# VHH binders against Protein DOG1-like 4 (DOGL4), part 13

Target 1, 232 residues: Protein DOG1-like 4 (DOGL4), of Arabidopsis thaliana (Mouse-ear cress) (q84jc2)
Amino acid sequence: MSKMRNLVEEKFLEFYESWVIQLELYLHQLLIAHNNNTMSETELRHLISKLTTHHKAYYTAKWAAIREDVLAFFGSVWLNPLENACSWLTGWKPSMVFRMVDRLRKSRVVLVEAQVKKLEELRVKTKFDEQKIEREMERYQVAMADRKMVELARLGCHVGGESVMVVEAAVRGLSMGLEKMVKAADCVRLKTLKGILDILTPPQCVEFLAAAATFQVQLRRWGNRRHYVTHS

## First folded at step 1 (VHH)

Design b48 (framework vhh_7z1x_3)
Fold by ESMFold2-Fast, scan of step 1:
Structure b48 (fold): chain B 232 residues (1-232), chain A 122 residues (1-122)
Amino acid sequence: as target 1 above (232 residues)
Amino acid sequence: QVQLVETGGGLVQPGGSLRLSCTASGFTFSNYYMNWVRQAPGKGLEWLSGISESGSYTSYADSVKGRFTISRDNAKNTLYLQMNSLQPDDTAVYFCAKGDWLSYYTEGMDVWGQGTQVTVSS
């Protein structure tokens, strides 16, 4: 059985496919910068800026889409099942990026003591913000089972008149609550990424962004290679 | 056994062409980004070109851009480098190398071939 796709899903699917293609292109530019070690600091900062702008473009498009249909981002049709299974509130769990930063400590790039301290401070702040959002999501899920919400769901069995208007108001309220939480999670993601890039040197930023982009691209490829045994 | 084997090197005149091949075994070639790297006599390693797992995206060092073309055949587990308009400065040992970015991002790539000698001389 095929699911129906609405206009928001169709438009964002088209956007996301193009966005991923451009991410792969930027990934290869990050690779050339890392392997050649011939780029100036100014050239590296320009490349880092292109990646930062690219990620900001994603969130700009996403926030426009969730304003219209936030539920499209829970079990997204433009993501494969593996990508959806790995999502935390419609995207990457912000604290996971520190695992990629930890890998930089084991590569040729060396983090100085001042950087380690700032990264640890950022990690603690990020985890605190994650926990706050998780508590808000728990409260939202509990509210869905509230007696008043159950009563409103019962009214939804009747078409026309005031019952339709009351149900529609409740549905809009639920969607607005989810939109707020998704935007809060995305703000933590953006602040965490910016914080890491502000702490790291340009060569370290290139390695970090390359590692992050590689993981994102490979996760998509693994999920897309999923095969079902079927016969005509 | 994880292995990369380069072939196709040799002596060529300035302005000539050569095609290098690199055959991979012991790993899923189609899952990895692949690179060509060279080392001229008495000099360090110079990265030349890279290609994505599908072959859809390629990158080149400025020194070879427009002259060299990287490609791959995943069905044959083979990486290629087509070298045109060769110059004496292109004289080097040419290596293919696998990048491993799934577990850890590490510089220098984790699997290297033995290299193939390219000499550009009149």
Scores: ipSAE 0.000, ipTM 0.119, lowest interface PAE 17.8, mean pLDDT 80

Design b49 (framework vhh_7z1x_3)
Fold by ESMFold2-Fast, scan of step 1:
Structure b49 (fold): chain B 232 residues (1-232), chain A 122 residues (1-122)
Amino acid sequence: as target 1 above (232 residues)
Amino acid sequence: QVQLVETGGGLVQPGGSLRLSCTASGFTFSNYYMNWVRQAPGKGLEWLSGISESGSYTSYADSVKGRFTISRDNAKNTLYLQMNSLQPDDTAVYFCARLSEYDFWTGSFDYWGQGTQVTVSS
């Protein structure tokens, strides 16, 4: 464990804890806005902007951290085991947010046909981009495993500083490849989120963001209460 | 029978402090998100603070952030609100409220206490 790696994990843990607390605050504002007809369209757009800025802040911090230690994001110490089990390439699976969109069909603020069509087109595109990333990751893992095993076998036969330098170069290559894949996955997440918000009206955006934040918050709570049973 | 009972309200001078308590009964307190909401005379309900089931996460309205602290003791089925640096504008009836599990998407509260009066006046 390097000092830099430990510092990255500690710094992001501190960031993530405060980020989740703020997300829960925004969730309450979203739920109150949805329940009470006290906010104008301008006020709703401002609240939506706060949420999009909050998500952008997360990816800004994440990308800075993965540049220093991308491996910290595989089995993250700031996530509980349930959150880690539900992660897809270090975050939420993009196509899964369309489950939150399905909630809007049961809302009093119903989706019009044009919106349904655009959301389905976006869903298909998102699923395609998602599968493309999965194929890239599989190719990377296969190529890395084959080359890494051969290289490590060769290095096992040598002694001295030359062996250390070659191993460090290989580890650096692995990290750079993973950083590229994680950033590609995050770009799909951001494009999917923006795409949905661009299609929805402000009241629908509020309901969608509330649904998404609720799922994220509840998943964290359920994981923190391991062995919880519903009739408790 | 589900019950929420608030205590700890009273008359306090500006700059003073009060600690509110809400005792829950009739349900598994540790399974519910709990909230503090207030209502000033002639005004609507204002959400102030929320706390997760385990107490691991808290949230605050901008109007009280840095002055109020929410906490809970699941072993005692009790919710708390520590109020510091009280201002005349904090004069209101304070309610503890349970977030509905079914109506979570709408932010609806299914059970409320009777409220406790807080009056901040010189």
Scores: ipSAE 0.000, ipTM 0.110, lowest interface PAE 18.5, mean pLDDT 80

Design b5 (framework vhh_7z1x_3)
Fold by ESMFold2-Fast, scan of step 1:
Structure b5 (fold): chain B 232 residues (1-232), chain A 123 residues (1-123)
Amino acid sequence: as target 1 above (232 residues)
Amino acid sequence: QVQLVETGGGLVQPGGSLRLSCTASGFTFSDYWMNWVRQAPGKGLEWLSGINSGGDSTSYADSVKGRFTISRDNAKNTLYLQMNSLQPDDTAVYFCAREGYDFLSGYYTFDYWGQGTQVTVSS
């Protein structure tokens, strides 16, 4: 298992570093498109499609990795401490993304009333789904202190063959529960992202994606430079 | 459209070997966990083995562990099952199944299946 765990962490670290480099390249293209308005609607849709495909690739790789070692995503080695501190169930908190949406109301690209209504409906639904997952997380944490789990932990201190098998089965069950919870959270993230992009026009999508990517890239840079910022 | 096609089944003597193949099309094969499942005559479905998207993590049912080996070639969009030391009770239809996440239920399910390939182990 430890050999499998090390391999998962190494592979995802390599994947994530490349994924972030590509995100920065897409961010550059988004900023050019947003500032100069030099692209046709077809070109904007193609750029938006590249970003959505890029995010889908992240979740595809993540789900493969968590199937093997979900715990690698709690306190990830490929994220700096600031990125880890800002994580909600191994990723961005879905409702926080609407802060980027709120910037569109103050930008040069004005949202029409119908879009505002749909975005508010999506915000409410996202918050509901998010809280449902938070209740599952709370139930999971409470189950860790359940009488049966406390008994199994006690048995683990004085192991025999039968006790070892029972404890291992319980641990596998807990890991499976975490995996399902993380995937549920990622599904809310993907639904929220798709929902926002379905409501917005292509120029508004570019502005939204640029804002989101800028925040993600800057958060990583701030965390990576913290020693110079705090000790300079 | 998503398609999974199994080949390599047939008649084999007890103690013999067979290699099953599953060719995938209509999706990015390298993004998905793949599984082998069988159904013996008059019995339910039995999960045998699973392999991750990258092919470096595998799992096996106790009934086949040490005898069967799952592998994949992402360049060829092909999943394999090497079956050694075959026994008469390995006689079954063997299915290739894709593991997908069902966004509505929040669970991993086998969302696409092949038509199956018949393996018969007899003298």
Scores: ipSAE 0.000, ipTM 0.115, lowest interface PAE 18.0, mean pLDDT 81

Design b50 (framework vhh_7z1x_3)
Fold by ESMFold2-Fast, scan of step 1:
Structure b50 (fold): chain B 232 residues (1-232), chain A 122 residues (1-122)
Amino acid sequence: as target 1 above (232 residues)
Amino acid sequence: QVQLVETGGGLVQPGGSLRLSCTASGFTFSNYYMNWVRQAPGKGLEWLSGISESGSYTSYADSVKGRFTISRDNAKNTLYLQMNSLQPDDTAVYFCAKDYTFGGVIEPFDYWGQGTQVTVSS
């Protein structure tokens, strides 16, 4: 059977494959920088800027795509089943990056007390923002089960011009609600990343970004191998 | 026009208490998460506490947990911060902040008040 994709899925799949290839190239540069103690602060900041621009490019493309079809991001065709299973509101869970931060405490690059305090403040704020979004998602899911939505689903079982129009309007409303929640989650992701990078020194930023990129790349490789052997 | 007005600041001795209020207008107060943030002299902004739309969920920064209590009265469009066991390090301008809207900007707050000064000194 031919794999069915809409135009949004096709365009974003092409974008995402190129984006991941570039992430792997940046990861290689981060690992070299991490093992090179002669790089200047200016050189390290330039590399960090390349990574932040790369992540911003992802969210720019994602937000353009979800404006057209937010549902493409729930169970995405450009992600393998393992990546999809690990997703929280179409991406990584913001508080998860603090596990990468915890690794810095055990590395050769030591966090000073002032940084530890600021990172803990950011962790608490990030968890608060996550809970706010989860609460809104729960409200959205409950609203999906409301009598009016159940009634619209029943109407969808009967083919007719009026029923089709009403169902299409309801689906558009649902998509708009999801789009707003996904963008809110992405804003928390971007604020959390920016917050961490603003607190860390350039060598610590390089180590953090290398850890995050390594995890993302490895998760994709593990999932691709598992999918292939399962599909035999 | 969105307006946030903080009151209740002042000079207090270490170990003392103050209660800050923030009156909101120009938006549907009950639809937004609200926050308290502060800025000490020569420092950046520090998030202190947040509260959900109904007030059923609250969160605090570790620096103020157990000493500060956030609350709200949606009928009065007012946000509160009860501050106990005040320390010299709590000296700052305190701002109430409306949370960003869904699909908003990277910055965590859309609108800020003018602030109220809290000075803790012996």
Scores: ipSAE 0.006, ipTM 0.288, lowest interface PAE 11.7, mean pLDDT 81

Design b51 (from b4 with K98R L100I F102S E104Y S105Y Y106D Y107S F108L; framework vhh_7z1x_3)
Fold by ESMFold2-Fast, scan of step 1:
Structure b51 (fold): chain B 232 residues (1-232), chain A 121 residues (1-121)
Amino acid sequence: as target 1 above (232 residues)
Amino acid sequence: QVQLVETGGGLVQPGGSLRLSCTASGFTFSNYYMNWVRQAPGKGLEWLSGISESGSYTSYADSVKGRFTISRDNAKNTLYLQMNSLQPDDTAVYFCAREIWSGYYDSLDYWGQGTQVTVSS
């Protein structure tokens, strides 16, 4: 059967496609800056600011969309199956970025002892915040399986306007809980990203952002290659 | 090529202690996050603890916080789990596992064969 999309899915698909194209353009600029040690600190800070603004634009659009339909972000139609398989609460897992930071430690740009200490402190805090959110998700899943929810699911099988309205109210309540958890996860993502950028020098920030954007773009390309489509 | 071998399991009385070791070969041990996972009889896998490449960052499951300590010796390619205040519920096969980043989140890609820990008299 044909796949049906709601308006939120259609709007965010258009937004995301444009957002990824712009990310690839910024990645090109980051790679030039990384390979070219001639850029001034002012030029590097301007490039970092462009990337930071670009990521803020993503979360602004996402939070507007999840307010209308948070379920659109679980199994998103604008992501390929590989991207969806790699998602943690509708996005990247915050602690993952520290692996890119550890690769930076092995590059030409050496992290000083004070930076290493601050990064380890941030890593510990980030993992703690992830675990807190995971515990909240477990509580949500347990609440989903309680007797009242099971009874409402059974009632939804009956023919009648009353049962339909009761089920719809319950589904809306569940969606509100998910919206809260997704926003909490996104806040940890933004705090982690900002925390790393605050600790790193401008050249290290460029290298870190280039690594992050490269992996995001490559993951999308790997997944898309699996489902090659020819348009006539 | 990649090999992880756990040792140090055995029979211990409630309240006792054990130290598990995991020896790694076939890869650059100091480049990987390492984890301890267990499987109790008739139960699923339970993640217990993780440690960063340098050993500076560690994390623990709530069930073992304050009782277990993870550590590593990169010169010896060895991961450790110090287990204190052992309880009958700690009876399980204990596995060490290598962590790989595959994109947006981490996953465990290589596991040892496990070492049996039995808490009973």
Scores: ipSAE 0.000, ipTM 0.119, lowest interface PAE 17.2, mean pLDDT 80

Design b52 (framework vhh_7z1x_3)
Fold by ESMFold2-Fast, scan of step 1:
Structure b52 (fold): chain B 232 residues (1-232), chain A 122 residues (1-122)
Amino acid sequence: as target 1 above (232 residues)
Amino acid sequence: QVQLVETGGGLVQPGGSLRLSCTASGFTFSNYYMNWVRQAPGKGLEWLSGISESGSYTSYADSVKGRFTISRDNAKNTLYLQMNSLQPDDTAVYFCAKSLEYYDWSGTFDPWGQGTQVTVSS
């Protein structure tokens, strides 16, 4: 593809490799904190803050990259095929994190009724926002077929300056639409994550973040080995 | 075109108060979450506060919680930040930023305003 697109992919690949290494280091700290009852609330809040800042850094870098090449995030070269297959609009599906929350019910730190109610309200809001984005994505996909794409196909038989400019404008429009949807999905992710952390106590936040990071790290390891369990 | 203009900055004594305003044009203000962020000299960007489109939900960074109050007037397309008990380390350029409907965290806002300087010194 273009020289600029390759540069965006290389830069984000370098960023992502470092980001995942740091996530694994934070995961080890979270697991130690979860299994150790000696850490103070202040110490737990510092650890949670490190994870929160780490996730913010990811979205800051991602949004800078998608302004230049949003398509790099559909079938990303820094993700293995399993990670790409499990992606929903270039990342984790927001409602999936409530499966991590459900595991807190079997933890050493039990959720109180008020927290369960707030989490259920957040889950409903998250699913609503998620479905709204899915409807927008569906409309986008339909609109791509109808939005002068047939006309562009007709013009593509005649390579002139005018047809080239029209195609370039249409491609820019498609990329801008995808960027808007990816940012919308990322906003639901960040709002969901923040909402959960605001409802949970520091020990529960540590357990939640450990569960989420464990799943992310394990999914990457499974995909890198390309080992699907086969029983004969 | 989207425009955000911050005003109300200035020089104040420690313990003083200041009220910042951000006037918006070029978009439907009532459809967006709005945020205040700042950048102190030689430091990175820091998110301070966010407010939902209706004003029903607000959030604050720990560093300003209890001292700063975010509010909005959708009829005037204006966002406000009331700053009380100002400290020397509140010295920074303050920016307002619209965010997508569901995002209120720092570092991912687009577009930004031009900013207004707040200096807290004795």
Scores: ipSAE 0.000, ipTM 0.149, lowest interface PAE 13.3, mean pLDDT 80

Design b53 (framework vhh_7z1x_3)
Fold by ESMFold2-Fast, scan of step 1:
Structure b53 (fold): chain B 232 residues (1-232), chain A 122 residues (1-122)
Amino acid sequence: as target 1 above (232 residues)
Amino acid sequence: QVQLVETGGGLVQPGGSLRLSCTASGFTFSNYYMNWVRQAPGKGLEWLSGISESGSYTSYADSVKGRFTISRDNAKNTLYLQMNSLQPDDTAVYFCARDHYWLTGESYFDYWGQGTQVTVSS
């Protein structure tokens, strides 16, 4: 285990606050682009590229941090309680982005039949990948229940030796298993995001990214506002 | 066309040091997370180190942590790997690899250099 666990939380808190500030700046640019038909396709593609690079930077920093201390991402200090309550395996649930896609279907955006078909195929695949990860997480939770029982038995029965080794192995296994599951979930997130952006035109990508960023930013603001109201 | 060219390999004694460079062209280097990967004789690919677009975040494999340092110069489109305390087990072909823009992880690279040979021997 990392001797620098507390510094991982401090470092990622600093990173995340800066990352969210930059996301808000990109959101402003996306909203301007969406409302301004004078931007060229090249300019729109450049803006989309900046957003995708920004999300990539988040996962780069996250994966470095979870390698040091994956448990920091379960009950994260850089997230407010509402953000944490809405998390699925330390981040957004991949299939939720299709609710942003549904907004593109409802008004002012014309999705051609080929796009609708590809988006539905991607949605089905994303839900399948989510269910696979959920089954694996359930398996780890069952294993942890068994190991907790062994720990309690060890304390009561004075068996030592192998019981101590099993408890220590379980703790190491939990951290390794959680890291693997978090990375798997993040891979599904990135594949889903890429898939959607590959299907959409640049103007549709801008609208989609604006919707997604708006939800992320508003969720944070709603959670922070609730805290202030509660303590008033 | 995307190109990655590694230089700086060679023969070095155990305990010695080498600095590898990777020059990138054909893409906006500052927009990509970059990696160093190696392949020892008769072995599979081993990821060693990665660096974020700005250079603010770095990560290392346990086998090289504390001995190797990754860095980049975006103005020169160049990635570096400073290798210290080299061991015979570090003998490998070293590759510069561009991270896949959307898919992350040690196995998700979309462009590789030709590699540079590092041999650690007495």
Scores: ipSAE 0.000, ipTM 0.185, lowest interface PAE 11.8, mean pLDDT 81

Design b6 (from b1 with R98K Y101G D103S S104Y S105G G106Y Y107E L108V; framework vhh_7z1x_3)
Fold by ESMFold2-Fast, scan of step 1:
Formats: sequence, structure tokens, C-alpha cells
Structure b6 (fold): chain B 232 residues (1-232), chain A 122 residues (1-122)
Amino acid sequence: as target 1 above (232 residues)
Amino acid sequence: QVQLVETGGGLVQPGGSLRLSCTASGFTFSDYWMNWVRQAPGKGLEWLSGINSGGDSTSYADSVKGRFTISRDNAKNTLYLQMNSLQPDDTAVYFCAKDLGYSYGYEVFDYWGQGTQVTVSS
């Protein structure tokens, strides 16, 4: 059965389509910068700043939207099934980005020992923050199952305003819990991105951002191609 | 409840000035970074400016640097945006936005106001 779009879903879908188009344009600029050494440090920093601002715009829009409907971000209508299958708490899994960082160690722009040490420290911290959120989500899922059983039993026994108010309060509490977890996961994502960019030189930042954007754009294209073939 | 109310928008001529205000309630205003963001018709959201909890540190997007000034009055729970040298492409709905408090140097926003419309036209 197709998912019906609500106002939050429709508005964010419109935003996300535009955001992805702009990401593809920035990816083109990153690839040009990465493949030639003619850009100054000031020019590279300006490009990195454009990408940073672009990601800030995404989280600004996302947090406004989850305040209204956090559940829209679980199995999102603006993402294809492959993108949804690869999501961890409504976005990319923070620790996985270090696989892109590992590719930098084999790059023409060599990481110095001090950078390697700081990146490993950040990797460990990111994994621990990620695991803490996973434990919180596990506890939430257990609590959800218990409440679901109680709610299903209660729905069979009551008709009236009191029952409706209790159910609405429980659903609101569950939504607020999910919103806090999504924001916590997004904070780990942003802290990880900032940490990596703070450790890397501008040419290394460009290479890292190009790798990340390439993966995001290609994942979307692969998922859209499969969907066209199977469901067109 | 957390509430942000923006005022001060309106119609202004190119080269003119406007001052936007945002009144906050339902949280300890003085504990949080505050931000201004805008959305032009048919375009995505653009972050414009941020100010720290104490009001002594500010940041601006390149598009508004030198033209806009962010400030706050913690005693009045009010955030301001002074906009000078307005251009037609500044036409947008302007939103006040609250930081989560642990944004790690990024402007990631917890709550948004309803917005105030700014139209720059002759």
C-alpha cells in the first residue's frame, strides 16, 4: 500500500529535492578542485564553507520538520527504498564515515602522524556515542512493545474521551522520545563531521567531502534506477 | 511550551532598512545560541546569522556580512536582526531559531518561530 503524504512530508520532499540538486552542483566543484592543484587555500576554504553551510541548512530544515512529525523520518517518502535500507536513526551511521577517512591514508595528500592519532581518537569517541544511542533505542523499542500491548488491550475495552486523551498523551510521549534520539544521533553526525574537517587540511577536506557526496549521490542513483526497472 | 514570535517584517524599498525582533518564551533564553534563517519563495532555507548565549560572539553568512547585525537582550528574552542595504533578493520569510545547546559549533536548530515576511520592492 502506498504511503499517504502529509503536509510535513510534502514540504520536506520539496526541500530535499532542491537540496540534493545543489549537493550535486557542489560535488562537481569538489571534484574539479580535487583533480587540479591550481586553487588557492582561500578558494578551497570558501568551497568547504559552502558545503558546511549546505549541511547546516539540511539539519535546520530536518529539526524543524521532526518537531512537527518525527515519524516522517522513519521510512521517508523523499528517500528511495535503498536509501531507507541504508539509514541508521534517520541518517548515515556516524562511524561508517571513517571508511572514507581510511581512503585518505592512500591518497596523494598524505596524512601526518598527528592527524592519524586525532582521527583515531575521534573514531573511538564516535563509536562510543553511537553505541550509547543504540542502547537508548533498544530500551525505547522494548518500552514501545510493552506500551503497544497495553494500548491494544485497552482499545478493546473503552470508548470515549478519557481513553482518547490517554492514548494521545502516550503517542506524544513516544514521539518526543524519538525526536530526542534523532537529535542526539544528528549531534553525533555533526560533531563527527566538524571533528574530521578540523583535523584535515583544506585539500584533504575537499577529498573527504567529495568522497562523502559521491557516495550519497551514487546511492540515490542506484536506488532510483532499480526502482524504475522494477516499479516503473 | 516553547514559543518564538517574530515581528518587524514588511515592505521596504531597495537600499532601505528593517529591524526584526523575536520574543522567546518557554525556555531559559540566556542559556542558548540563537539564529536567524530565511526562506525565499520557491527556494530552500538559508542560515543568516548566529549569536552566543552571552551576546558577545556572532557569526554571519557571506551573503549578509556587513549588511546585517544580530543582537540580543537577555533581560527581555528578545533576539534582533538589524538589516541594512536591503536588496530585492533579500525578499523572504525570516525565522528565529533556537539552538539545541550542544550543536558543537554548527547551527542546528531545535525550535523555529512562525516567521515574518520581508518584501524588498519598489
Scores: ipSAE 0.000, ipTM 0.199, lowest interface PAE 11.9, mean pLDDT 81

Design b7 (framework vhh_7z1x_3)
Fold by ESMFold2-Fast, scan of step 1:
Structure b7 (fold): chain B 232 residues (1-232), chain A 124 residues (1-124)
Amino acid sequence: as target 1 above (232 residues)
Amino acid sequence: QVQLVETGGGLVQPGGSLRLSCTASGFTFSDYWMNWVRQAPGKGLEWLSGINSGGDSTSYADSVKGRFTISRDNAKNTLYLQMNSLQPDDTAVYFCARESLYDILTGYSPFDYWGQGTQVTVSS
């Protein structure tokens, strides 16, 4: 029993709803900062720090939750079907943010050539890290399929204590492997975000974070207003 | 700051048992996954076992499955490894390792802090 699956889902749903509300408040602050250019560099860095801390809080809560029930993050109840459909290994695909950076470049934000070079180097590294994770995921999925078949066979033919212990051990092994994979993907996400923010100036960081938050909030709203799909 | 101290190693004969302990300080022990790793003379590191923050989920390397049991006492900030049916191949330095939260894809170990290690020698 430990923390049961429903309890983990309930706690993370509560956390996530509050986290998204706070993200929307930060988005409003980012849009104000972006549109009036009256804030000092110190003020902009403080705002960027609040957003960075907010994202770190998400991963801290997520990693605590996946240690108890990683499967809750595959088809999450706190995400609508559109958000789940756009997910790559329980979250956003790291390389997708470079399309957002490219649009940033074509807006009012002027990237100097040194920044363009560093962003291209980071993009290549991010894609390399994604490919490593995808290869590891393929290896894991083969092992996981074998474990699931064993689990189904045991569940179908026995109700004794021996069968329960064997199935529970297999589930623990499966969960630990999935946790490792999800953490690896989240590390690429965090490294990619940090890398972009380290390359950009504070006004560029504000515009990038505003674009990212806008996309996340808008994706949630589009999914939630779908005519024939209930809110998850 | 963060410190992990292993105890309980020693000389034991084949078929014998040992219980290793790792005492943690300088961080909230109950927030972290913990692992046991060993290094035999002239060989690389071998991961043996991991346990989640709550102590209700464990995993083992095939080489020790059925012989070793990992456990933890969060009230005492202590990690344990019960080793049974010891074999000469189990001779190694045993390390307690804290799982990293953010660097599984850095160019290094997924463990961010290690203990000093405790020597286990299995010999007649």
Scores: ipSAE 0.000, ipTM 0.133, lowest interface PAE 14.4, mean pLDDT 80

Design b8 (framework vhh_7z1x_3)
Fold by ESMFold2-Fast, scan of step 1:
Structure b8 (fold): chain B 232 residues (1-232), chain A 124 residues (1-124)
Amino acid sequence: as target 1 above (232 residues)
Amino acid sequence: QVQLVETGGGLVQPGGSLRLSCTASGFTFSDYWMNWVRQAPGKGLEWLSGINSGGDSTSYADSVKGRFTISRDNAKNTLYLQMNSLQPDDTAVYFCAKDTFYGSGSYLDAFDIWGQGTQVTVSS
């Protein structure tokens, strides 16, 4: 079992490291585009599309991996301790990206009133969807302490054939429940990201994506600075 | 590998009925919310209806509420749209759309997988 669990973690670690390297390359392109007043709308939309495709690739790989081992995403080995501490249901908290949007509202590139209204509607909707998932997670954690689960845990200590089957079914049920909640959280993330990009103009999208990528890359670098090897 | 095939379209007179089907393959159909959307000539996409993975929760656009019914058969990997009291302005290409996001189905922009579509024409 542990051997197969390690393979999921190893495979996703390899994927994630490559994905982050590509994100840094895209961030470089976004920063160049932000400082280049000669790029056409078509060129900016193409760059935005690259970032959108890159994020979709992450969720495609993630959902394949959580189908095999959702628990690998709770306290992930491919994330440093700071990144893990900042995670909400295995990823970024959707409502937090609106803090980056607030920077755009104060920038020299002014958002028109219609955009402000749509962004506020999206913020409210995102927060409500987020709270629904939080309630489901709370129910899930309480269910772990239910009498049925406690009894199944007791049976798991017995060296009997029937208890093994019952425990395996319960563990599968727990994993399916977590997978559903993680996917629901990822749904809110992708909807929030797409919603923001659909409301913003291409130059504003570039500024937003650059801010988001910068924060993600810097958070990883700050956390990695704690990592050290001692020679005793 | 993912495929969606819409069928059941055709020519129908105003006030008539039609039942559309969408057969899914290449993914676990029972895990996803499914949607029906349409596109009239020269117009953008219009979301019509959504149904959750279990088939027990549905939602409808105001333009079709009370006239259209969405349903699914997870054993057959098939999504249905029963259309009643059809009007000339229902003329469009109808698409079934897999929710791009597992378990949602609340937003028009949640759809990433599109079938080839099936043409519905309402005219005398």
Scores: ipSAE 0.000, ipTM 0.124, lowest interface PAE 13.1, mean pLDDT 79

